# VHH binders against Ni-sirohydrochlorin a,c-diamide reductive cyclase complex, component CfbD (cfbD), part 16

Target 1, 370 residues: Ni-sirohydrochlorin a,c-diamide reductive cyclase complex, component CfbD (cfbD), of Methanosarcina acetivorans (q8tjz8)
Amino acid sequence: MTQKEISIIHPRPSSIVAALYTLRDLNVDVAILHGPPGCSFKHARLLEEDGIHVVTTGLDENGFVFGGHDRLVEVINKSIELFNPKILGVVGTCASMIIGEEMHDAVLEANPDIPVIEVEVHAGYHNNTRGVLFALESALDAGIIDRKEFERQEYLLIKATEVEKRFGAASKEYLAPSRGDLKYKVAKRLIELLKEGKKGLVIMNAKKETGYMFADITLAVSEVAAALGKKENLVNMANIDPELGLPRVRQHAQYIMRDFIAHGVEIHEIIGGMDEYPIAGEKVSELIKEKYSDYDFAVITGVPHAIPMENLQHMELISITNGPRQVLPLKEMGHEHVLVEIDLHPKTLGVSEIVESEFGATLREVAKEA
Short names: E, the ipSAE of ESMFold2; O, the ipSAE of OpenDDE; V2, 0.75 times the mean of E and O plus 0.25 times the DockQ between their complexes.

## First folded at step 4 (VHH)

Design d9 (from B28 with T101D S110E; framework vhh_brivekimig_d4; at its last look DockQ between E and O 0.01; V2 from the best seeds 0.00; counts 0 for: pae E 12.3 > 2, placed apart)
Fold by ESMFold2, look of step 5:
Structure d9 (fold): chain B 370 residues (1-370), chain A 126 residues (1-126)
Amino acid sequence: as target 1 above (370 residues)
Amino acid sequence: EVQLVESGGGVVQPGGSLRLSCAASGFTFSSYGMSWVRQAPGKGPEWVSSISGSGGSTLYADSVKGRFTISRDNSKNTLYLQMNSLRPEDTALYYCAKGRDYTVKYSGSEYDFDYSSQGTLVTVSS
């Protein structure tokens, strides 16, 4: 039973951008964009805010499509002199096979004493997973990750794609953005559930750095429940295993767990690493079936659509996403309340501690008034 | 009144070991996570390690991972830091902290708490 191919017509990030964020996750110190100075400009600036030096060969737009070998050698040498990087990335921004040969030849001529990840990808791919795969294959070839980690990342990428096709942003040809339900109304409902003595699951299934803001919702719910004398009615689950993932992903998990500990918030169930959001829902489902089937509601943050509904369908679900286009699919799955944290990703770049969420702030404020 | 009393500091040669203790009173010790923080002369505070209220979760700064071990005994209201393979850069005033607040305050949280501590001095010298 073959599923019909769905063409996505709403905006999606390019494969080049996906490659750059993969290099960030590998803790690459300097990323060289080989091509015109304006290519990927917005995301290059965002990555600079996250502590990665992004530089360009600055090729002329007027038909210099055949290469820039000497320019790339120059930029490689200058980048090493200026930044003393431990890992260097070079990302192609043109489709030409000649550009790919020029990149490797330039790296060989510069002959740096550090690993270089050479990523040959361009914006023409319809599926941004190619950018991630190219960057990971290059990292494997450079010896920066081993085959076991590469295969794990490949598996997770496949599972993430499956989730998005079935229940996510790729599940329809077009999904209109929505701001979700009103935060103050959902906050009032959550407080009602707590006051009534209902038992709740607080499940963070976050994508990497987005967890810095979704974790604040876990803090806020725990704080309000404690103030009501109902903290014991909650079980916190989170995909925060600090031993899983690429280096930056592990760092996020470590810092978020540090902050949970500091605030006196226990995570009762670790459901995976911060890159395991596509599959952590399987463990959540098993845990609910085995231990928590009598719970009344769930607060689900991050990627709620990755959690199987089989053992959730009897609960009142309060789900928080950072994807405005995710609202309709979540409603169709049976999530009763859906909230959106607008502009979450820019607010979580370059941070090293939990960031206050809009819903967390709303919940705290409504709790004071009630 | 919350009171935290550190002890166990001293002078040790590089590669040596020390065990720090923190005696806690004035709050329900087992209900709160605890942290060790250090401050070298002329520098700002540096987080070292944290442990959950139950003791089931621990976390370490990269600079001390594998060398330091945090633990607690909730029946004695005491926090510990076992420090092995000490280096000159570990020289600092060490103090324990209730929760995360080691010079940073998270607004609106009832789990935040401002308090002062004397600390215990660790000197690692060749």
Scores: ipSAE 0.000, ipTM 0.350, lowest interface PAE 12.3, mean pLDDT 82
Fold by OpenDDE, look of step 5:
Structure d9 (fold): chain B 370 residues (1-370), chain A 126 residues (1-126)
Amino acid sequence: as target 1 above (370 residues)
Amino acid sequence: EVQLVESGGGVVQPGGSLRLSCAASGFTFSSYGMSWVRQAPGKGPEWVSSISGSGGSTLYADSVKGRFTISRDNSKNTLYLQMNSLRPEDTALYYCAKGRDYTVKYSGSEYDFDYSSQGTLVTVSS
């Protein structure tokens, strides 16, 4: 019985934004939004903090009527002149879609001597992963990625969609945002568990750059455990395989691993790449079944709802996410403690080292009093 | 099929004690956390306590913390709730549940959280 597609009415990231972030992951230097100056403004500004130049063709009412071809050619040339990019991205918008001109014609006319990733996208897709796929397809065509990586990414996108539909932000017509449980209370509980000598799994299943802050939680838990003489009670897992993912994603994994090492934190289990958050749970489940079935609790950061509950039912769960709308689904799944790191994503853009989390900070402070 | 059968309810005076039991069958008991939920007359269901599959982790509602103790015997497939210092406000039908819970309203799907259909009645009165 084809599960009736739920009509989601809460806001979600657009395919345009998804395309832009994919271009970033591909280390595009300049992304041109072919549309009005306000299109995806917030995300464009955020991406600039992450080192990608985002420019717009500045389409206005005249452009809507008379076309945007010449303007796009001009902006392509200007972008090359200003930024000397190695790779150029051109991303469509709702405006460009409505205009109906082929973006490729403008690219041909401009004839840049560098690879161009053209993404014909708009915000009207129900599945925001379309933006990712279109960007990747174009990258493949441009020879920036190979077929193997493309297929891998495609697979992950499918899995990500499944997770979101089943347990994530796409699981209900409407999910009310929540700040989750109080960090102070949960910190106290975690310390209690440690003091009691309970065995815990610290599992980071982070999505790309969000790992920089989620990693702090791994650090904080380790620090507190050490202070209590209970470091041996913890097993750290993280999806930070530096060999998996697009270039920027691999770099994040590398930097986070570097920082773990610098702080003396051992990652006992690598559970995947930082783009494999949708499937990392399979590895986690396997590991629990094989090695860690007697553990008492788990601290799960990043995308906790992607971890199958089958092998987690016997543990007390402390989950930390960056999505306020993930609280209810996690609670419904049976996660006892659900915390939200507010504005985590903006705080991790443009960084190259672990960033202190609110929960990490709280945990450290509470531990001082314990 | 998951089967949960509660027992041990009764009438007690304020300050008294009761021990509830829940016999579980139809699933691998030790692989799942378990919970107690109660429903007072005229009120909605209230989560009381949860315990991990191994028994190594326990959690309590603030209303019962320090008075109630949840435990389990995995060899007997049995969940327990020791209730001390009982109060009139503890009067309720108590349900055993497969799965962990912090609130009945947000309990997991059918495969993640299953309630007993009968419950055991606890009445605290002078």
Scores: ipSAE 0.007, ipTM 0.269, lowest interface PAE 10.2, mean pLDDT 88
Fold by ESMFold2-Fast, scan of step 4:
Structure d9 (fold): chain B 370 residues (1-370), chain A 126 residues (1-126)
Amino acid sequence: as target 1 above (370 residues)
Amino acid sequence: EVQLVESGGGVVQPGGSLRLSCAASGFTFSSYGMSWVRQAPGKGPEWVSSISGSGGSTLYADSVKGRFTISRDNSKNTLYLQMNSLRPEDTALYYCAKGRDYTVKYSGSEYDFDYSSQGTLVTVSS
């Protein structure tokens, strides 16, 4: 589809980087970059921190001239011996595209006993979505995902692009991020609502790894409500279906749900998988209309702008996002309180447990004073 | 004090079934999530299944999905694990585990549950 070629889902410098993040979500253990040292270096380091090994063939002038096939075979064999991976990824880089290297021949020659996902990408204008699609198509060809899941991911890419273009990362307008005492004032307001016996919805509509930090807000609200004897006034909703999504995405949902169970948090409504954040808002709206229309307030975390304002207009809204560019659009939509969590990726890379949020920590501290 | 007493283990043939029980006392049972954890001879602990306080949410390890069912009876303060289509690799000591009081650990721990020291032995053999 043409619209997929001109749109951006997540700000990424190239289709190669997009392919690497998709391989991570497919639970690839080792990704081989076929090209010179340093190509995509900054993103390779972040992936290493998230538990995927990234290696390169290290092509020099000789590799450019002679094709690099023997070097790729060598690196495939060495990676298998060193890391014992269950799934291997091979991604063409800048050098591979320049010399027109055929990676498939090297994979056939190495003949590994494990699945290999081969991603051949070309640099170009607005092609990060293509990197995702090429990796997914390669995973389908390798039998890692089925056609139904491929079609679901393709649909979600379209929906994510629509959401981000309208309200998210594509917006160039921003307000300075929430700093200092704003989190304190909002925490006081939330405690006041609970003490007054108001009924609240705590809705987490989070994207992948950011769920580990936003889950802490659900946990902190549940802790404070329980301390006040008001846990029965809360309904928790979350997009953490443990059976939906690419392998790594399902694993995030499973770890978050496990931690909620371990720490006494009830999730009353599952609103979708963690990759379904662009469409989960419709289910939230239906649930509110059917069961929760008499609720007084809502705490919405992650991607609040993906949730339609229908059936939320009468509620006092506390919204916590992962970026400052969403603040003004959310306020214009009618969200009374808008907070920002920062440094999400550095704090959530490589984690398998709920991670403390700034608002959660503030709420716990303010509750001690109440 | 918190007390968890497991029962229902035994020797069974491959393909057979067993139901484990865990009788809980010393805390408000319905307020806590519960889990089953197992330890095979010579191996570390492996998380098997979890259930929320209300019973509304359940989770299973991939190795037991479709074969095991976790459930609870809050009126009897009892946790259950129905094990069907048992395999030799299911041989282990099975432990009942209690969740925590709204406490988050920000460490690399695999499981955040307190479990009984006694356990119940399940042996699957011909």
Scores: ipSAE 0.472, ipTM 0.786, lowest interface PAE 2.6, mean pLDDT 82
ESMFold2 (binder alone), look of step 5: mean pLDDT 79; pTM 0.795

Design e5 (from B28 with L59Y T103L S110D; framework vhh_brivekimig_d4)
Fold by ESMFold2-Fast, scan of step 4:
Structure e5 (fold): chain B 370 residues (1-370), chain A 126 residues (1-126)
Amino acid sequence: as target 1 above (370 residues)
Amino acid sequence: EVQLVESGGGVVQPGGSLRLSCAASGFTFSSYGMSWVRQAPGKGPEWVSSISGSGGSTYYADSVKGRFTISRDNSKNTLYLQMNSLRPEDTALYYCAKGRTYLVKYSGSDYDFDYSSQGTLVTVSS
């Protein structure tokens, strides 16, 4: 059975999980979880699908009583032998906090010829920001990122926390994902807008993990508009700057852009990097005010609540998010139509190309009837 | 090319024992975790057991814990499942599966593999 991401647009559930995803974004090839089996199992599984090898020291009762130093040295050496990684990560898990000083000593003794990013975090840390920052600081010390990028990431982490607390993550209301009828009705409405010759903005403000799926919505809208002879009525915006962000984040943007080009879809405005979703909204507002204030509707995908309502109030809004908890806050902000896409694990992790979305598929099907 | 060849299935009476084997080729066997998964007639797949690349860590579904033992012989590129105290509900097609990495499963009915074999049938009948 496959599993799903549980917190893709919300604050990470633990500092250990946050550290692991940060290591993934740094293109770490192998991450060693130092502690007992069971800690972070769900997320370790998901990271494996995304191409990072996750290995555990698997500390048993003796590891807790007598320390895990020798086991960690063994696992470091074996990981290097088996996987020939370019970058190694070592993350202290929940139990290894009581023996965390052994982690650094073990890395020194193993003395690998490659950079090692050491993250000593605790499941009891109530702020996932610590896990991210510790991983980034170690990456800076290892020469994987420079200080300018470290400071940019720290700024983005602060902004992401503000956005999620103010809009998405602060909501205590949970609604089930929309049923097929709602997606069908909204798809029909979008086709009506296109047939009437209305001008639309298609804005993808995606959090890196979801970009491959939300990109399909931009693709589907472009396909349908082209079939109706209305492609010139659309302006596509996306936070897929291929030169900004941690290495894996840049790679995602590059693959998405490659597929847009392959399908003849023009992205008229690059609104930031995929890690800049918390701040891309300011650039969107500026662009609309300067160039697109006469547009009639907007399709906003990914993290719509990060886009300010300034200059959007006169438009009919179709907003598509992957978090059901965002539905009521978005409607309260003035978003007219709000849909939810739920990421399916096989479609979102380990993928290097645009994957079909439920709304995209619905839109293509409804267009055949039109 | 990855190839997994199973053997050891058959008909056995309740309370009996069977030992399943899976001969692996086409990859560095010791570098990957391995799993056993079963599918009972008319039911979906159920994860049974997993073992790490070195054999140092093993995990079992609650339904088989204490009765089944997973093991491997890396010198022979072979995975084993020793099944004791067999019950009629253990009747299923058993699959040998190559894991994606060294990582070992911790618990549950979750399964996901690079490759799986054609399966070997185990029938427990009185």
Scores: ipSAE 0.000, ipTM 0.101, lowest interface PAE 21.2, mean pLDDT 79

Design e6 (from B28 with R100S T103K K105T S110D; framework vhh_brivekimig_d4)
Fold by ESMFold2-Fast, scan of step 4:
Formats: structure tokens, sequence, C-alpha cells
Structure e6 (fold): chain B 370 residues (1-370), chain A 126 residues (1-126)
């Protein structure tokens, strides 16, 4: 067993795990694993923190010999009684498939009053893409998403895979995460740029729950600029369209937007949904070309490598990521200052409000001394 | 106290063979179906094979069918996995597991009961 399951929610390491995380994004309250006990064990704890219960039919000798139909019916009924879910997920494993039972027959017999997403995945599929697609296909079949949203998600999954193969996961170099001294120096530089009256873009291009922490950087920059009388020199962009994406993804965007409004932070440009981080960079480039080509610097958080360099080359760039392997590729692309936030998932799972970042805290501290 | 102790892993060349063992104690071994589950580095758990309490019925994942054989000796409370024609993609930590009568809510203690904390490492490399 590895020590990395808690910190590695992305990339999804198996089709079963990928399906479970996709069910979470669909706001499934309870996911039933239909098969032998122990499947996807460590991720069940992370999903519980994020508001989805993971239960199992726990197929034993009788289940393998006689099929698990009756046990699945029992588990469905008890899950509904115990958790009162709005949406139920049922995930068949490799064992369920080989015993020849049909999960749909069990769902029909249980006859729940709520939607059920039935996902068939094989434990032998180690392609994250297949797990995501199976869950989305099942959600489409259940009427939870429409064909247009399914096709959009499929397109985004292809684009996300291209981005990660090119930049994120493909990096052979490893640099240790940023420490306080570097964050202090960059915070000082940002305050200098603001005091000199330079115009800046603050761009958040974030994935799902990571948005809660990266949003704190936008918040901190806005707070410091306001204190310096320089708020008018900033343009805030974020991929937090509250009407785009799977239900949980929209909910994250809505909560982040709510907190920005509560703190008096204006988001001048919505660059897409949180699902759209692989393609939001193209909209950023168009906006810079049309409206912001005379800006002097940019603070880019989340997935900076997904944003094309074409219209950023003349700007001083401050980039904050969650992945240390992205540091060298970003610097080679022209990102002068590259910082890393750590412990991202443990700090953002289960939260519904902006959480403090290390760089945001550093920036606020340095500004008091300025 | 239920215990499952895996052994028999090692390093082999592609096409080689290994026999894994799982010594069970603390429960009536012959009354439970048993399974082998593996976890490759950086990947999630994958079910491999299952056997009924009597040994009369066996099931295999398509990826190992025809190459692996699951068996048990109820007089010795021991589960076995004979692995033939091993491939690099068979490289993983292998765990033995027992079925449960019914579980509605997952918990860490239930999971510790189903799996050995050790596992046995199989590495297939040239």
Amino acid sequence: as target 1 above (370 residues)
Amino acid sequence: EVQLVESGGGVVQPGGSLRLSCAASGFTFSSYGMSWVRQAPGKGPEWVSSISGSGGSTLYADSVKGRFTISRDNSKNTLYLQMNSLRPEDTALYYCAKGSTYKVTYSGSDYDFDYSSQGTLVTVSS
C-alpha cells in the first residue's frame, strides 16, 4: 500500500477510482461498489471528506457462486434508508461482470424513487479516461446530463489529456516545492510593481476544489492593491462560470464567486467553467489581444501551462502552481517567477469557502511592512 | 483476531512463474470465499481471482485467465495463487482478501480486516 493515495486525487489512477470521482462531480451522494470487499479502499476516505459515501456489497462465496443480485438489492435499500441520497451510483467491478449478473435488474427490483447512475468498469482498465467516460455515459443514460454536456465533457477530457501529456505529467525534472524565502521575494516584487503604478492581470485557471485555495491569491492581491490605492490597476480573470459544468463543479464556482462578492473582489472576465481549464487559455489570449495588451505583469494561478504565451511575452509573470514538476517547463516557456502551493487536496476537500494560501498569507504579511 | 499473511513474491523474468501463499487465522477459513487483489505502482487495486470456501468454484479476471490458478488448502488455512507466463504488467503488490456477509458503510478497520497490511511484491522484469 502506498502513502500517496491521500495526496494524489489527480490523476485518477484506475478506471474504478476515476468513475467514483466523476460520480462525485455529478453530486452523487452514495456510490455502491458491487464486488468483493476492498476495491478502491483508500479513495473511499477522501470521497467521504468530499460528501460522497462509498459502500460495498461485499460479495462472498455465495455472491460468486449464485450472483450478487439479492445482495445489491439489499445494499441499495439500506443505503437509501441510512443516507437518504438524492442521487445513487452503482459501480460494477470486474468480479460483478464475470459472474454474469445484471446490475440494472437489481436496480429495477429495488425500485428507488431517486435517479441511479449505473457504471460498469473493469478493474483491468487502468486508463483514467475510460473510467470518466463510463461514468458520464451512465449519467447520460440516467438523464442526469444531456447529450450536449456529455459531448462537451468528452472534448474537455481529450484536451486535458493533451495538456497533461505535453506539460504536467510528462516532465522528467523534479524540483522541491517553493519555500518561504522565495515566496517572500516574489511578494516584495509584486508590491513594488503595484507601488510603481504598473498594470496587472490576475488570472485564475484552476481545477475544481483547488480553486478554493488559488482564489485566496486573487483575494490577497486585491486586498493589498486596495490598501495601496491601486485596485484600479488590476484586472481579475477566473474560470468560475457558475452555470457551466457538472453539478459539483458548478457548485465550487458558485461558492468561490460568493466569497469574492462578499470580500468586494470584482472578477472582470469569466474565462470559462472550472471544467474548462485545458481550453480557457485561448480565451485569455483573445482577451489580452483585444483589451489588455498594454498590461505590464500577470499573476497566473492553477494551471499556467495551459495558457498560451503568444500575448504574454512582454509581461513580467508570477505563476503559482500545485505541481513541482511544472516549474522547469514553465520557466522555459518564459514564466520568470514560479511558486508551488503544497498540501492542496487536504486543505480543500470538504470545504465550501476560500481557504488561505501560503503565498496569499506571505503577501499580506509583507504588505504590512511596506 | 483475524490475520492474513501473504508470501511468495519475488523478482522473475518475463515468462517465469511464482506461487503466492496466504496464511489465514482467526476465523473459520473453509466458511469464506477468498480472493487475490493486486495494486501496481501508481495504480488502484485490481481484482485478480476468487475461490469458493470449498474450492469447488473459481473465477479469474480476463487479464490472467489461462495463466493464473487459484487454489486453497482448508486443512492448512492457506490460499494459493500459481502464476505462470508472467508479464511486466503483472508487477504489483498482491493481497489476499476474504468476502464479507454485508457492509453498508466502508471503514478503515473493516478494510484492514479484508486485506493484509503487508502484501507480497511481485516484480517481472528482464
Scores: ipSAE 0.000, ipTM 0.101, lowest interface PAE 21.4, mean pLDDT 77

Design e9 (from B28 with G33A T103Y; framework vhh_brivekimig_d4)
Fold by ESMFold2-Fast, scan of step 4:
Structure e9 (fold): chain B 370 residues (1-370), chain A 126 residues (1-126)
Amino acid sequence: as target 1 above (370 residues)
Amino acid sequence: EVQLVESGGGVVQPGGSLRLSCAASGFTFSSYAMSWVRQAPGKGPEWVSSISGSGGSTLYADSVKGRFTISRDNSKNTLYLQMNSLRPEDTALYYCAKGRTYYVKYSGSSYDFDYSSQGTLVTVSS
């Protein structure tokens, strides 16, 4: 799986990588990969840029090798001394050589004065949902999350898998990327709708770090509408509930909200937490039926295919996603204008503020021509 | 297949002593931390004590610290819990668990019974 596929609605590419991202979402500062030197460390390198320190028990620059248990105790102690973490993660990388209970024994011997989340996973590509569940079960065992939150996360993983399975089964085609003139055409259409006094919904249904870039589309639309004297024609919705989700997920929502406030952008409707993107569509449908059924168009960013079409069919839809494979399925569902943001993961890893999007930049540029 | 068989429970008077045993099979016993977890009538599970695979480190819940002693005999694949100065509040089903519960220093940690068996009943009454 590519980085783009990993970051949207697909399960993570391996149980180890899925576990590490889940540990990141739990605000783990340091993750220790316990296993032989040759085991999948390259995938963990990307997480170092996203604020989690990754260390390994197999790396010994002096050439001295302890037994697995002793080495893990040593690395735990060194990690605490060097990084002063608030939460430590320990992940088995090559289970065929490293038994997970050996990791637990080492953690118990080291007896650190901070919480430790132990994840026993198998190396390689297979069902990534297991990696997420292993990490969440370990966090529950360590007292980092409660059972209610564990059950909510498990439910959301089931719903995310359901959305992916349905959507993936519908997609059997990939269209080659166009020259990029489509973003200019759609930007001109959006400005035309605003100038005509049409009322619009700007709906961000985004997953975690991708929210930083999709939020820029909400910013750009709000900026352009304000410049045209049409800000009162827009309703902004976003799945950025600052109180829902794992600690890092809540933090992403808080940072995005902070930046919206700093730019004078009002979010009129909170449609759920950032991890609730598979189910936020029901809240959107309820809001449209109750308050916004007379709106003329919608700009939908992030995971548009998770939002039911039945309440959107009367609107002109502009949908922006980060997966080029999602274009044809979205058009088949009835999304007229479908755009793709590319390179979301490389641009949003390690960020804590809204990041410029291609469509946002295009919209701002086209507005200057108006 | 992991098998854990608890024994040694029974009826004892307050202030008395009892020793629980857990016979383990199906895995390399000395490579795994082991735990004792109990469940009193009408309550959720409560972690009691843990011991490292080597036996070099032991941890206890505050409610039993100074009264209970966890130990192991790796040559016999057996885990023990020596319970002294027993109180009526110690009445519970006691479970032996293969090391999956991280609970040191943090009250309210959740419990994983993935390798526990039927347990052994300890009743403290006159």
Scores: ipSAE 0.000, ipTM 0.190, lowest interface PAE 15.9, mean pLDDT 78

Design f10 (framework vhh_brivekimig_d4)
Fold by ESMFold2-Fast, scan of step 4:
Structure f10 (fold): chain B 370 residues (1-370), chain A 125 residues (1-125)
Amino acid sequence: as target 1 above (370 residues)
Amino acid sequence: EVQLVESGGGVVQPGGSLRLSCAASGFTFSSYAMSWVRQAPGKGPEWVSSISGSGGSTLYADSVKGRFTISRDNSKNTLYLQMNSLRPEDTALYYCAKGREYYGDLSYPYAFDISSQGTLVTVSS
């Protein structure tokens, strides 16, 4: 047996790291970082586990140094030979942007037979939004996505930024993460609701890789309800449309749906794609008004603050979110039970199946006592 | 008790077609989701496609979508995979897998129980 540590990824990565994650979502096979290897190396290892190879022009294994242009041409040629990629990405790092190297000239000289997404990230950008936009613009220029998909992604990025700043991650105030006693108390309450024959909605509104852990809560609730003979009292909703989003985002949805099907868990309502979490709340609101207004409680996971409260006010709410910074805003909105799953990103990057959640594990344990 | 027997593999040229079958016994076939999982030499297992117990829902990995079709005949306890436009990268041992009723054991590398010998598909140039 060997010990390994999970690398912690900052919730709001640098613009360069954000560009790399966007290239991953586009199914880029190899990303070349044009600059010194120390910039973003820790994140590059986790991206490798997600199916993208990261190479840097700053590496010199033979002790020879070439000019930036010549090194990039060499690295492009070697990457194609070694990895046989379908799509290549080239990202200018913070140092190479200061140097002012012309990446496009190197790509033209190498003249690869495959699409190349060229992303220049300028030093001094204050958030990851520009990194994402530059990668998407470069993908559009390379013909990897069309104008309609670019505009959809840009719209979603604007909506995500609005949700983050107004309700979630941009809040500077936070409470300590949910303690074990609180998760136990809420798990016990959920089992009481099920035993009393109350009707519940289990709503997953999750962001990309975090869906793997939040999906475990849907599994645990369905498992416990089935054991109590109450499976028909539940309606499961999830933003896991397998046909929407950039290629890797669709793959996450497909893998989560695969696992739900494997375990006999029915998803009654598809509320959007995994990149649509900022706007999926409108679809949830419509569905509740039309079909589910008489339901007694809701378990909401992922981004609960993106769902309008108007249609939830009469329900008993159990909300599970990532990060303690969302607890106070959710309580101010009227959410009664607010739980936090920690370390979502480091536990879910590089995985291809549902990952155990703390609340799911607690619910399964409490159910055995019932 | 539970038995899954795959058949239909073989050697085909790129662009060719094959239909795989899986004969199931020892459980109520229509009550369980079924999947196809493949393993290429020297690589880890890759999920290919899934179908619900009723046949009402199907899912495909992006690598096979539009080329492969999963289906089932509950009256014959048989699962099928129709493979068209085969490529060298489709070369693998293909396994039939039974879905699980409840998710509680994360020690399994897959969401499905694999208990079969598989059928070999080789796509040669």
Scores: ipSAE 0.000, ipTM 0.454, lowest interface PAE 11.3, mean pLDDT 79

